# VHH binders against NADH-ubiquinone oxidoreductase 24 kDa subunit homolog C11E3.12, mitochondrial: the designs that were tried, part 22

Target 1, 162 residues: NADH-ubiquinone oxidoreductase 24 kDa subunit homolog C11E3.12, mitochondrial, of Schizosaccharomyces pombe (o13691)
Amino acid sequence: MKPIRFFKPENLQLAKAILARYPLRFQSAALVPLLDLAQRQHGTWIPPTAMYEIASLAGVSIDYVHSLILAYPNDFFWRPKKPRVRICNSWMCQQAAEEQGNSNWDSQCRSVATKYGFDVENTGCLGNCFQGPAMWINDKIYGVNTKEKLVDIMEALTQKKN
Below, E stands for the ipSAE of ESMFold2; O stands for the ipSAE of OpenDDE; V2 stands for 0.75 times the mean of E and O plus 0.25 times the DockQ between their complexes.

## First folded at step 19 (VHH; framework vhh_8cml_1)

Design j4 (from x2 with N110S; at its last look DockQ between E and O 0.76; V2 from the best seeds 0.74)
Fold by OpenDDE, look of step 19:
Structure j4 (fold): chain B 162 residues (1-162), chain A 122 residues (1-122)
Amino acid sequence: as target 1 above (162 residues)
Amino acid sequence: EVQLVESGGGLVQPGGSLRLSCAASGFTFSDYAMGWFRQAPGQEREFVALITWSGGSTDYEDSAKGRFTISRDNAKNTVYLQMNSLKPEDTGVYFCAASWGLWYDRPGYSYWGQGTQVTVSS
């Protein structure tokens, strides 16, 4: 039986390194970071091939991996969905935007992101005030202080998905 | 063609030792975790030992702990099972197996050897 492969060679090594952090009989604890790795490789969502390889690598059932994904719907999804931008609504980030000359920054970003097909929402403090205003886009936190930078990020993510 | 060939089995007295070897070919050995299984007459094949891809970690069934040692040499495409303090209940056919991942059960392993007979008897 040929193994199902999803990870690029470099990510496969990372996956194995992640697994090495946990006892052999508790590899299920490594599933979250493995899923994160897979999601980053794919760009937005976790494809079935990734789920199968993760299950195979960790020595757990595919059903278990599936259940885990379903348990964290806000973090992982295994079906294609719209990419997501979460704009930090902390006072610090709001002030940063204002100081940078970006009035109504939230509305500006929402408009831009929506045009690119992203789902947009607000989130609490992302803890990235030094690079504010902060945004949580898909699986990463960014400092975004221009619309151009936001567009660059979104385009890069879209390219990875395709 | 993928091959796993076990050797080193035989007849030994209780308390004795055997060292099993499994030579692998036809696939990238270092990409697979390796395991040993055994099957006693009339019983299902059961997990004995597991070693990770690089050999960094190992694990054993409870009955093998402290007595058996699994190791591998990736340069030689070989996995070993040192068996000490053998008991009559250790009698069976021992199988080498390769897995893409870290499994404790038979279905998780993709490739299997033909097996080598280990008999522990006075």
Scores: ipSAE 0.829, ipTM 0.935, lowest interface PAE 0.5, mean pLDDT 90
Fold by ESMFold2, look of step 19:
Structure j4 (fold): chain B 162 residues (1-162), chain A 122 residues (1-122)
Amino acid sequence: as target 1 above (162 residues)
Amino acid sequence: EVQLVESGGGLVQPGGSLRLSCAASGFTFSDYAMGWFRQAPGQEREFVALITWSGGSTDYEDSAKGRFTISRDNAKNTVYLQMNSLKPEDTGVYFCAASWGLWYDRPGYSYWGQGTQVTVSS
């Protein structure tokens, strides 16, 4: 019976080095760094194959690994994060949109973002936004002053044409 | 084909010593942690000793501590169990086992040898 493998060779060595930092009967203390390593290798979340290999390497049950991921939902993710747009609704951003002729800017942005599969929310002033209305798209702040710019950003982030 | 082949078992007097060997083939030996288990008649197979992938750390069941030493030679694909100060209660079939990780229980071990008999008797 072949072990489930997730880690690249270099990261498998790192995982074993992490485990070596802990006494053998306390290997559960290594799980947080191991989960972090797995998420970094995979991108933004931890797939089931990584969970199984971590459980196997550390000598803990798969249920324990899963429960730990669920206990830290802001740090560890077991599914790809759904893409999200947070549209600034501050008066200054509304004014900037109106000066560019976009009096229904929130509605336009919601329509575009929803078509690309993004969750849409509002947010307050972002503090250092320049050159017009600001948005938080996933993890990055954008100054977006036209519908066309928003579409371009959405297409680049999703590789979709709409 | 994965094989683990134990040797070195036998009959020994109380207070004596034995060295068990387990030759591994069919897998990358240095990628696996290794363990020894013992089964006495009418009893379940019990954990005896564990050694990490590189040999850097070891652990033992309570009665084996200070008497048994697990070691490995990754160049020879072999794991050893040096058993000193043997007692009649050490009698049983000793199994070599390989695991991807650091397990104290049978289900964590993927590959098993056939076992070698150790008998400690006057």
Scores: ipSAE 0.629, ipTM 0.859, lowest interface PAE 1.2, mean pLDDT 86
ESMFold2 (binder alone), look of step 19: mean pLDDT 82; pTM 0.832

Design j5 (from x2 with D105E; at its last look DockQ between E and O 0.45; V2 from the best seeds 0.68)
Fold by ESMFold2, look of step 19:
Structure j5 (fold): chain B 162 residues (1-162), chain A 122 residues (1-122)
Amino acid sequence: as target 1 above (162 residues)
Amino acid sequence: EVQLVESGGGLVQPGGSLRLSCAASGFTFSDYAMGWFRQAPGQEREFVALITWSGGSTDYEDSAKGRFTISRDNAKNTVYLQMNSLKPEDTGVYFCAASWGLWYERPGYNYWGQGTQVTVSS
């Protein structure tokens, strides 16, 4: 599979130089400089393609990259698009759902997300399918394998009622 | 079309040496980190060695340290694994793999070769 690419050629070389400053197996220490480089290239925020390429280059999970962005909200900006859920319907995610007993997982997820007012779409694999069924909720990727976990996420992303 | 083609496998006695080669085509070789993995019969494919894009850094699984050397020649689009002091436990199919980044796990690798058999026995 072709890698997801974001960095311009000169910045890709700089990203690799940043990674070379750290011992192998400790590449996560380079993530803050890499995120800064990506934000400078893109403008004032970090797009999903940058998150994926940084995770790939550094050998870390996309979840870790996203968590680090959230830990520095005044320095790194990302933006949710319109409220929507993109459910991965790749063969790997369908097999992961079937292995966990959720043969109609797509339909269950659509029902829950629609109830909370999200637009629902399908998408191809964007990584992490081997860790379980994946979905994008407002451009953050989740591994979600239970209806209860999805409901918890949806409630956290919407305001509570009186 | 991306291809990785391993060669240099064979039968060797304990204590002997083999040099594996992996010829790459269909992608910009110098943009990718390279790795070697090994699969014994009935076992999962396991990490052996990794070399960075330029060859500036390498890493190995514990049993290979001091015995195996990964190297690359970006002008020839080739990665090598020099295996010295071979043990029967080194027996398996050796796979060459290319990754955009610095991964120790199979899912982090974008392209794979077909493998070459290495057998270490008397």
Scores: ipSAE 0.713, ipTM 0.886, lowest interface PAE 0.9, mean pLDDT 84
Fold by OpenDDE, look of step 19:
Structure j5 (fold): chain B 162 residues (1-162), chain A 122 residues (1-122)
Amino acid sequence: as target 1 above (162 residues)
Amino acid sequence: EVQLVESGGGLVQPGGSLRLSCAASGFTFSDYAMGWFRQAPGQEREFVALITWSGGSTDYEDSAKGRFTISRDNAKNTVYLQMNSLKPEDTGVYFCAASWGLWYERPGYNYWGQGTQVTVSS
């Protein structure tokens, strides 16, 4: 039986490092950060190959991994889903956008992100005021002050999915 | 071709010691966690010991704790099982196994050796 490989070599090393943080008999506790790692590698969702490798590495059943994903549907996507942009609606970020010459920043970002197939939402303060306007895109928070930067981020994420 | 070849088994008296070796070939040894299993006559194959990829961590079945030591030399593609204070109930065929991950159960292992007989008898 050959193992199914999903992680890139560098991420495999990270995965093993994560596993090393937990007792050998309690590797199930490492599943959340492993799933996060897999999701980051893939970009948006967690493919079955990732689930299988994570299960294999951690010494748990694939069913257990799958059940865990299902238990946290908002955190771990186990099937293809539209990428998401959440724009911070804090007054600080709004002021930042205005100062940067972007008076209709939300609308601008929404228009651009939608063209790239992203779902767009507003969110409360993301705690990234110094790099505002802040955006929560998929699993990371970014400082985005130009449309070009937003496009770069979205294109990079789209490329990772391929 | 993947091979795991065990050696070091034999007949020993109760209280004696054996050192098992398992030489691996045909795969990247350091990419696999290694384990030892044993099978007594009429019994199912059972977990004995596990060592992680780098050898940084080990674990044992309860009956082996304090008596058995698993180790590995990645430069030699070899995993070892030092068995001290052997008991008659330790008698069985000992198998070396390789796993992509950290498993305590037989199905989690990808490759297996042919096994080496260990007999503890007075």
Scores: ipSAE 0.797, ipTM 0.917, lowest interface PAE 0.6, mean pLDDT 89
ESMFold2 (binder alone), look of step 19: mean pLDDT 82; pTM 0.825

Design j6 (from v6 with P107R; at its last read DockQ between E and O 0.65; V2 from the best seeds 0.76)
Fold by ESMFold2, fold request of step 21:
Structure j6 (fold): chain B 162 residues (1-162), chain A 122 residues (1-122)
Amino acid sequence: as target 1 above (162 residues)
Amino acid sequence: EVQLVESGGGLVQPGGSLRLSCAASGFTFSDYAMGWFRQAPGQEREFVALITWSGGSTDYEDSAKGRFTISRDNAKNTVYLQMNSLKPEDTGVYFCAASWGLWYDSRGYNYWGQGTQVTVSS
C-alpha cells in the first residue's frame, strides 16, 4: 500500500539527511529533529499525517512517536491552539481606558472576545498605545479604542477564508 | 502498477555464490529503501539485508554479515544481493521489498516481489 505523505519535497530530503546522521539500528535518535522539522513545516503543531510519515521513515512504531511528543510538551504540540486574546491589564492601559471613558473596558473586551470564540487572558505591558488600551490578538498587538473596533478586528480574523 | 521482480535464484553447492537481482517499476525507486527477506517453508519472512534510499548505508542479519552484500543502482531501478559462501541454512525463497523508511520488520515494507528460490545443497 502507498505510504502516507506529509513532508514537502525539500523537507523530505532534509528528513532523510537527518536520518543518515544516525546508525541504522538507532534511528530513534533522529526523532526529535524530525518532529521539529514537521512542526516547522505545519506551523505550530504536528498533525497525525506527519507522525505517521516520521514513524515510517525512521522504522519505529506510531505509539513510540506519540509517546515522544508527550514527553516533550514544551517543544512539541499535537493540536492547534484556539484563537486567543491577551488583554493588557497594566496600570498604564487601565488609565488610558479611564481617560477615554471606558472604566469597565477590560470586562467589555472579555465579553466581546468570548462571544467570538477566543480564549481570553491577561498580560502585562505590551508597549505604547496613544490611541487606547492595548491587547494581543493571536500574535499581533492592537490599540483598540472602542468595542466596535474590537468587533471589526475579530470579524476580520474569524471570517477570513483565505 | 508497482512491480518488483526477482531473478538469479537457483541451486548451488555449499560454499558457492549467487547474485540476486530485483527490477522495480511503477514507483520512484530512489525514494524507497530496499530490503531482502528470506522465507523457509512454514516460517515467517525473516530480515536479511536493507539498503538506504541512496545506497549510502546497509545493514544485515547476523549470519549474512561478511557473506552477503546488498547494493542498488538507482539509474537502473534495480537492487542486488550478492550471496557468497552459501550454506544449507541459507535455503529459502528470497523476496525483494520496498519501504518508505528504514525497517527491519517485514510489516514496515510497502511493496513485495514474488520471490526467487535459493537452494543450497549439502
Scores: ipSAE 0.743, ipTM 0.897, lowest interface PAE 0.8, mean pLDDT 86
Fold by OpenDDE, fold request of step 21:
Structure j6 (fold): chain B 162 residues (1-162), chain A 122 residues (1-122)
Amino acid sequence: as target 1 above (162 residues)
Amino acid sequence: EVQLVESGGGLVQPGGSLRLSCAASGFTFSDYAMGWFRQAPGQEREFVALITWSGGSTDYEDSAKGRFTISRDNAKNTVYLQMNSLKPEDTGVYFCAASWGLWYDSRGYNYWGQGTQVTVSS
């Protein structure tokens, strides 16, 4: 019988590359990355066709794939929300940015953060004026005085998938 | 139409060698992993060897390790099984099969050949 297909040709190639990272008898270890790839292609949840093709590619039962999805309910049922960068708009933080040579700081941060898939907005005083400019990113408040530091934070968060 | 045609089987003495070939047509050969299975008289079909899509990785049943080599030529749409140091217990019908993925179970294979007889006897 003809196999069920879900992955676009380019993603099928990526899927096979992922599988190649693991021994042939331990392909089940590649399922989480494969499910992530499928979710990124679809944009929201993981369709049944994706589950079947992933099971077929990895040489595992469809029931095993289902059980794995159920083990990670917060990861694979819904598309993760975009992380947000909230820049403090207090006059102290703005002054700090200017004094540190960062003219148009909000615009600079927005330009950089957008490239990494972050939404950017302004917020009121974050109470961290002495380490300004202050930013609220996900669950933490940061003192960020360079674009490089912002990039480091965003890359670290992207790597953790949070 | 999809076809897998095995060849190279025959009668050989213990310690001898055979090279099986399987010619594929009717589908994109490089999109499928290939496997060899065998079925001895009165026994169930069993896994012998597996090769990935590009030929980058292979695996074997324990009894075949060190004696059998699976390979493929995607330009010729052919998969091979080199069998050395053959034993009487290797006797059976050998089947070529194609799979969308990497399976050790026969149920994971999409297409099958008709098989070729291999007989090892003194």
Scores: ipSAE 0.871, ipTM 0.953, lowest interface PAE 0.4, mean pLDDT 90
ESMFold2, look of step 19: ipSAE 0.726; ipTM 0.891
ESMFold2 (binder alone), look of step 19: mean pLDDT 85; pTM 0.850
OpenDDE, look of step 19: ipSAE 0.799; ipTM 0.919
ESMFold2, look of step 20: ipSAE 0.708; ipTM 0.878
ESMFold2 (binder alone), look of step 20: mean pLDDT 85; pTM 0.854
OpenDDE, look of step 20: ipSAE 0.786; ipTM 0.919
ESMFold2, fold request of step 21: ipSAE 0.734, 0.726; ipTM 0.890, 0.891
ESMFold2 (binder alone), fold request of step 21: mean pLDDT 85, 85, 85; pTM 0.852, 0.851, 0.856
OpenDDE, fold request of step 21: ipSAE 0.801, 0.869; ipTM 0.948, 0.955
ESMFold2, last read: ipSAE 0.738, 0.717, 0.690; ipTM 0.896, 0.882, 0.869
ESMFold2 (binder alone), last read: mean pLDDT 85, 85, 85; pTM 0.852, 0.852, 0.850
OpenDDE, last read: ipSAE 0.854, 0.737, 0.866; ipTM 0.949, 0.926, 0.954

## First folded at step 20 (VHH; framework vhh_8cml_1)

Design l1 (from j6 with S106E; at its last look DockQ between E and O 0.60; V2 from the best seeds 0.71)
Fold by ESMFold2, look of step 20:
Structure l1 (fold): chain B 162 residues (1-162), chain A 122 residues (1-122)
Amino acid sequence: as target 1 above (162 residues)
Amino acid sequence: EVQLVESGGGLVQPGGSLRLSCAASGFTFSDYAMGWFRQAPGQEREFVALITWSGGSTDYEDSAKGRFTISRDNAKNTVYLQMNSLKPEDTGVYFCAASWGLWYDERGYNYWGQGTQVTVSS
């Protein structure tokens, strides 16, 4: 009976304005901007209450909304993203680590990142590895030349002291 | 307590007109889209018309287009259905309903009135 509420008043008005841009029989075209608005309000992901309110506002099934989120996994997240580190293992970064005496650099980085709760992967390098060994931490590339710098970055990103 | 109260129904001859009104209370009227539904005895409740939160857009079932007009007055918490060129097939109980969103299906409506009888008889 009573509608499920998620949007703050200001964002509810924005959601209705978005819907007003589309014909009444084609309100599904508004779902992508509505999901974006909900994710921005909540932070990094879209909770079930937002999915229900969006479905209600747009006159579509909850299953449709959920399937759309799953179809855009790089844009919409239905649970908090687990943080991750992607360590560059290109030839240039391996050479840079060896030149600095860090032959165990990959293992050291993995150990630190795992302690802070990050998933760890390897990746290629898209840029200049001469600024020191490179890694992707979530959405940014970092040049990291010491274990202490990595710890500092991890503490800043997690608000967690080591 | 949420209430939707319809009025304006009655007996009318084919070709006649009626204006239905639905007075809303117990909720923030302007936050809701509004619709009208019709039900004949022994039949399913059928969509007739809907109007957006502000009144900026409307839509109708096919047989109502050109004959019926849905409107709303958010200052008076009231939605209307002006019915012209009435036909015997329009006979039924007319319900006003409120929805958080833009639904053609009765299952998307949050609040319902008790209904008002409209009878179109030769």
Scores: ipSAE 0.692, ipTM 0.877, lowest interface PAE 0.9, mean pLDDT 86
Fold by OpenDDE, look of step 20:
Structure l1 (fold): chain B 162 residues (1-162), chain A 122 residues (1-122)
Amino acid sequence: as target 1 above (162 residues)
Amino acid sequence: EVQLVESGGGLVQPGGSLRLSCAASGFTFSDYAMGWFRQAPGQEREFVALITWSGGSTDYEDSAKGRFTISRDNAKNTVYLQMNSLKPEDTGVYFCAASWGLWYDERGYNYWGQGTQVTVSS
């Protein structure tokens, strides 16, 4: 069986770096950033070749990748022009926010992120409950439990673009 | 031609050690994660160990943890399995395999060796 190749060499390296952020037995958590990377390489949507390579790299079934894409219908079929902050809407992340004293977490995040030119929306479970509340920002999933941390992330991302 | 050639197997007493080697050729070794599988007589082939492309991370089946160590030398196109404290239940044919990704399932591996026999017996 020959491997399916979609990623450019530089993106393949980046994909592997993304996978390295997660435990070997939890590579499924890396799928969202990998799909984002694939989408960015293609420009708009995620081609089947990308799905297969991502599945192959992460050691998951292609069906799982398909199911994941379908679970995020607003995310992977079209890449938005404006960068977005995606707040995990899982009950675990919501509870984490509340327990941490963030009763209006979504509103707080919106207030912060919009100042940096980001759109804020909710997304499905990001598989990062251990660091909850989880947020998907650009090509990375973050654990964000304070506004200050969000600000730090936004500042860092803004500086990298300059 | 893609080749994976295992070596280092043999007969050893319980509590003994073996070091398996797998020499790869015919493909870009560093582009593949490497794994070891084993098959005991009358049993299905099972996962033993996995090492990532750069060797930065490893994982093992539960029975191998603490006793086996997988490593690789990309400059030599070789993956190794150090087996310590061997038990009779470790007896079987050990296979080296290469995968484009990080798989615990044998179906995820692209290339396979012919295997090397490991026998642990008193």
Scores: ipSAE 0.810, ipTM 0.930, lowest interface PAE 0.5, mean pLDDT 89
ESMFold2 (binder alone), look of step 20: mean pLDDT 85; pTM 0.855

Design l2 (from j6 with R107S; at its last fold request DockQ between E and O 0.66; V2 from the best seeds 0.77)
Fold by ESMFold2, fold request of step 21:
Structure l2 (fold): chain B 162 residues (1-162), chain A 122 residues (1-122)
Amino acid sequence: as target 1 above (162 residues)
Amino acid sequence: EVQLVESGGGLVQPGGSLRLSCAASGFTFSDYAMGWFRQAPGQEREFVALITWSGGSTDYEDSAKGRFTISRDNAKNTVYLQMNSLKPEDTGVYFCAASWGLWYDSSGYNYWGQGTQVTVSS
């Protein structure tokens, strides 16, 4: 049977170079870097075609690849991750927004993020409130004090202009 | 159409040497790892040797280590198995196989040749 293909040519070469760094009888040690490479190529998650090609390249069962993804649930995803913004609604961040003259900050952030295709929700303290107001955009925490800064961040993350 | 054609088998006395060749066509040879398998009468195909895509690494089953050498020439789409110090237990049909990845199990190989007979007997 013809092998399942996922990796772009340059990434296939990188995948083989990663495998070459490990003993031939311990290629399972390369799976974490290979899964990371596949997720980066695909965007936010690892599709089944990538899982099959990785299993094939490394000489391991598809079940082993699945179990590894499940063992690292904070790092590897098997479903598309919808982009989201979590806006800190802690007292510290609410105070920071008001001190910067923006009593409607939550509403403004929701309006902007929604236009860029993000789901918006509230969350508790994110640990960056001294720069407040704070928000979590996908996997990173930001201190954002103007609508224009939020637009700039979202344009960079989505590569589109509003 | 993918083809792997083995050659170089024959009858040899114990302690002798034999060089197997496998000519590949119908696919991008350098994209595949290659292996050799042996099948004795009444037995399953057993792993003998493998070589990575570039030829940079090789591995062997235990009894072949130090006696057999797998090599490849990607310009000629050919993989080789040099077999030295041959023993009667090396007797069998030798198969060339191609895999997208690095497999010791025959189930991981995508394409197979028809085999070449090697007989080690006095």
Scores: ipSAE 0.738, ipTM 0.899, lowest interface PAE 0.9, mean pLDDT 87
Fold by OpenDDE, fold request of step 21:
Structure l2 (fold): chain B 162 residues (1-162), chain A 122 residues (1-122)
Amino acid sequence: as target 1 above (162 residues)
Amino acid sequence: EVQLVESGGGLVQPGGSLRLSCAASGFTFSDYAMGWFRQAPGQEREFVALITWSGGSTDYEDSAKGRFTISRDNAKNTVYLQMNSLKPEDTGVYFCAASWGLWYDSSGYNYWGQGTQVTVSS
């Protein structure tokens, strides 16, 4: 399997130098600096390819990289080539959706988001259970409890992009 | 075509030594960290050793520490595993693998060799 590549050659060398600062078994500690490097290369956004390569370089799961980004909401955010809505899979968020009358929440969200050119995926716990159902959209975590709210978010994001 | 070809395996008595070699081709060798894995009969493939891109750092499984040495020659596109003080429990197929990053898990390796048999027996 070919590795996913994001860093230009110069930055790849820098990335490896960053990794060298940490013990081989603790490369996860290098992730924040690596993400910063990726952010500087691409701009304000960190693309998925960067996340994958960083995960690959550091020998950690992509999920861990995602969780780290979420842990630093003011520092890191991601923007995929195709915008995505990621719905939290936590049981709390699922229950919240049900309690709020959204029994087919994923389906509802997919129907809405696809109209605006977004993909809909599921993700692990986003740490926003009390405002659930939580959704990860671009650089923000949203509490979305109605289809109408999702529409508003999608419209706002579409306008911002244009 | 990417190839990793292991050599140097064989039959050796307990306490003996072997030096495994892995010749790489079809990719930029220096861009990959290299690892050795082994698979004993009836067991899962397990991590043995890891060496970083430049060879600046190495690590080993606990049982290999002090006995095995991983090294690489980027000019020759080759990674080595010097195995000393071999034990019967070291018997198995040894695999060379290349990884874009630093992995202890086999899932993180991009390319694999066919393996070379190492048998330690009296």
Scores: ipSAE 0.874, ipTM 0.953, lowest interface PAE 0.4, mean pLDDT 90
ESMFold2, look of step 20: ipSAE 0.701; ipTM 0.884
ESMFold2 (binder alone), look of step 20: mean pLDDT 84; pTM 0.839
OpenDDE, look of step 20: ipSAE 0.770; ipTM 0.911
ESMFold2, fold request of step 21: ipSAE 0.684, 0.714; ipTM 0.874, 0.888
ESMFold2 (binder alone), fold request of step 21: mean pLDDT 83, 84, 84; pTM 0.835, 0.842, 0.841
OpenDDE, fold request of step 21: ipSAE 0.825, 0.871; ipTM 0.956, 0.955

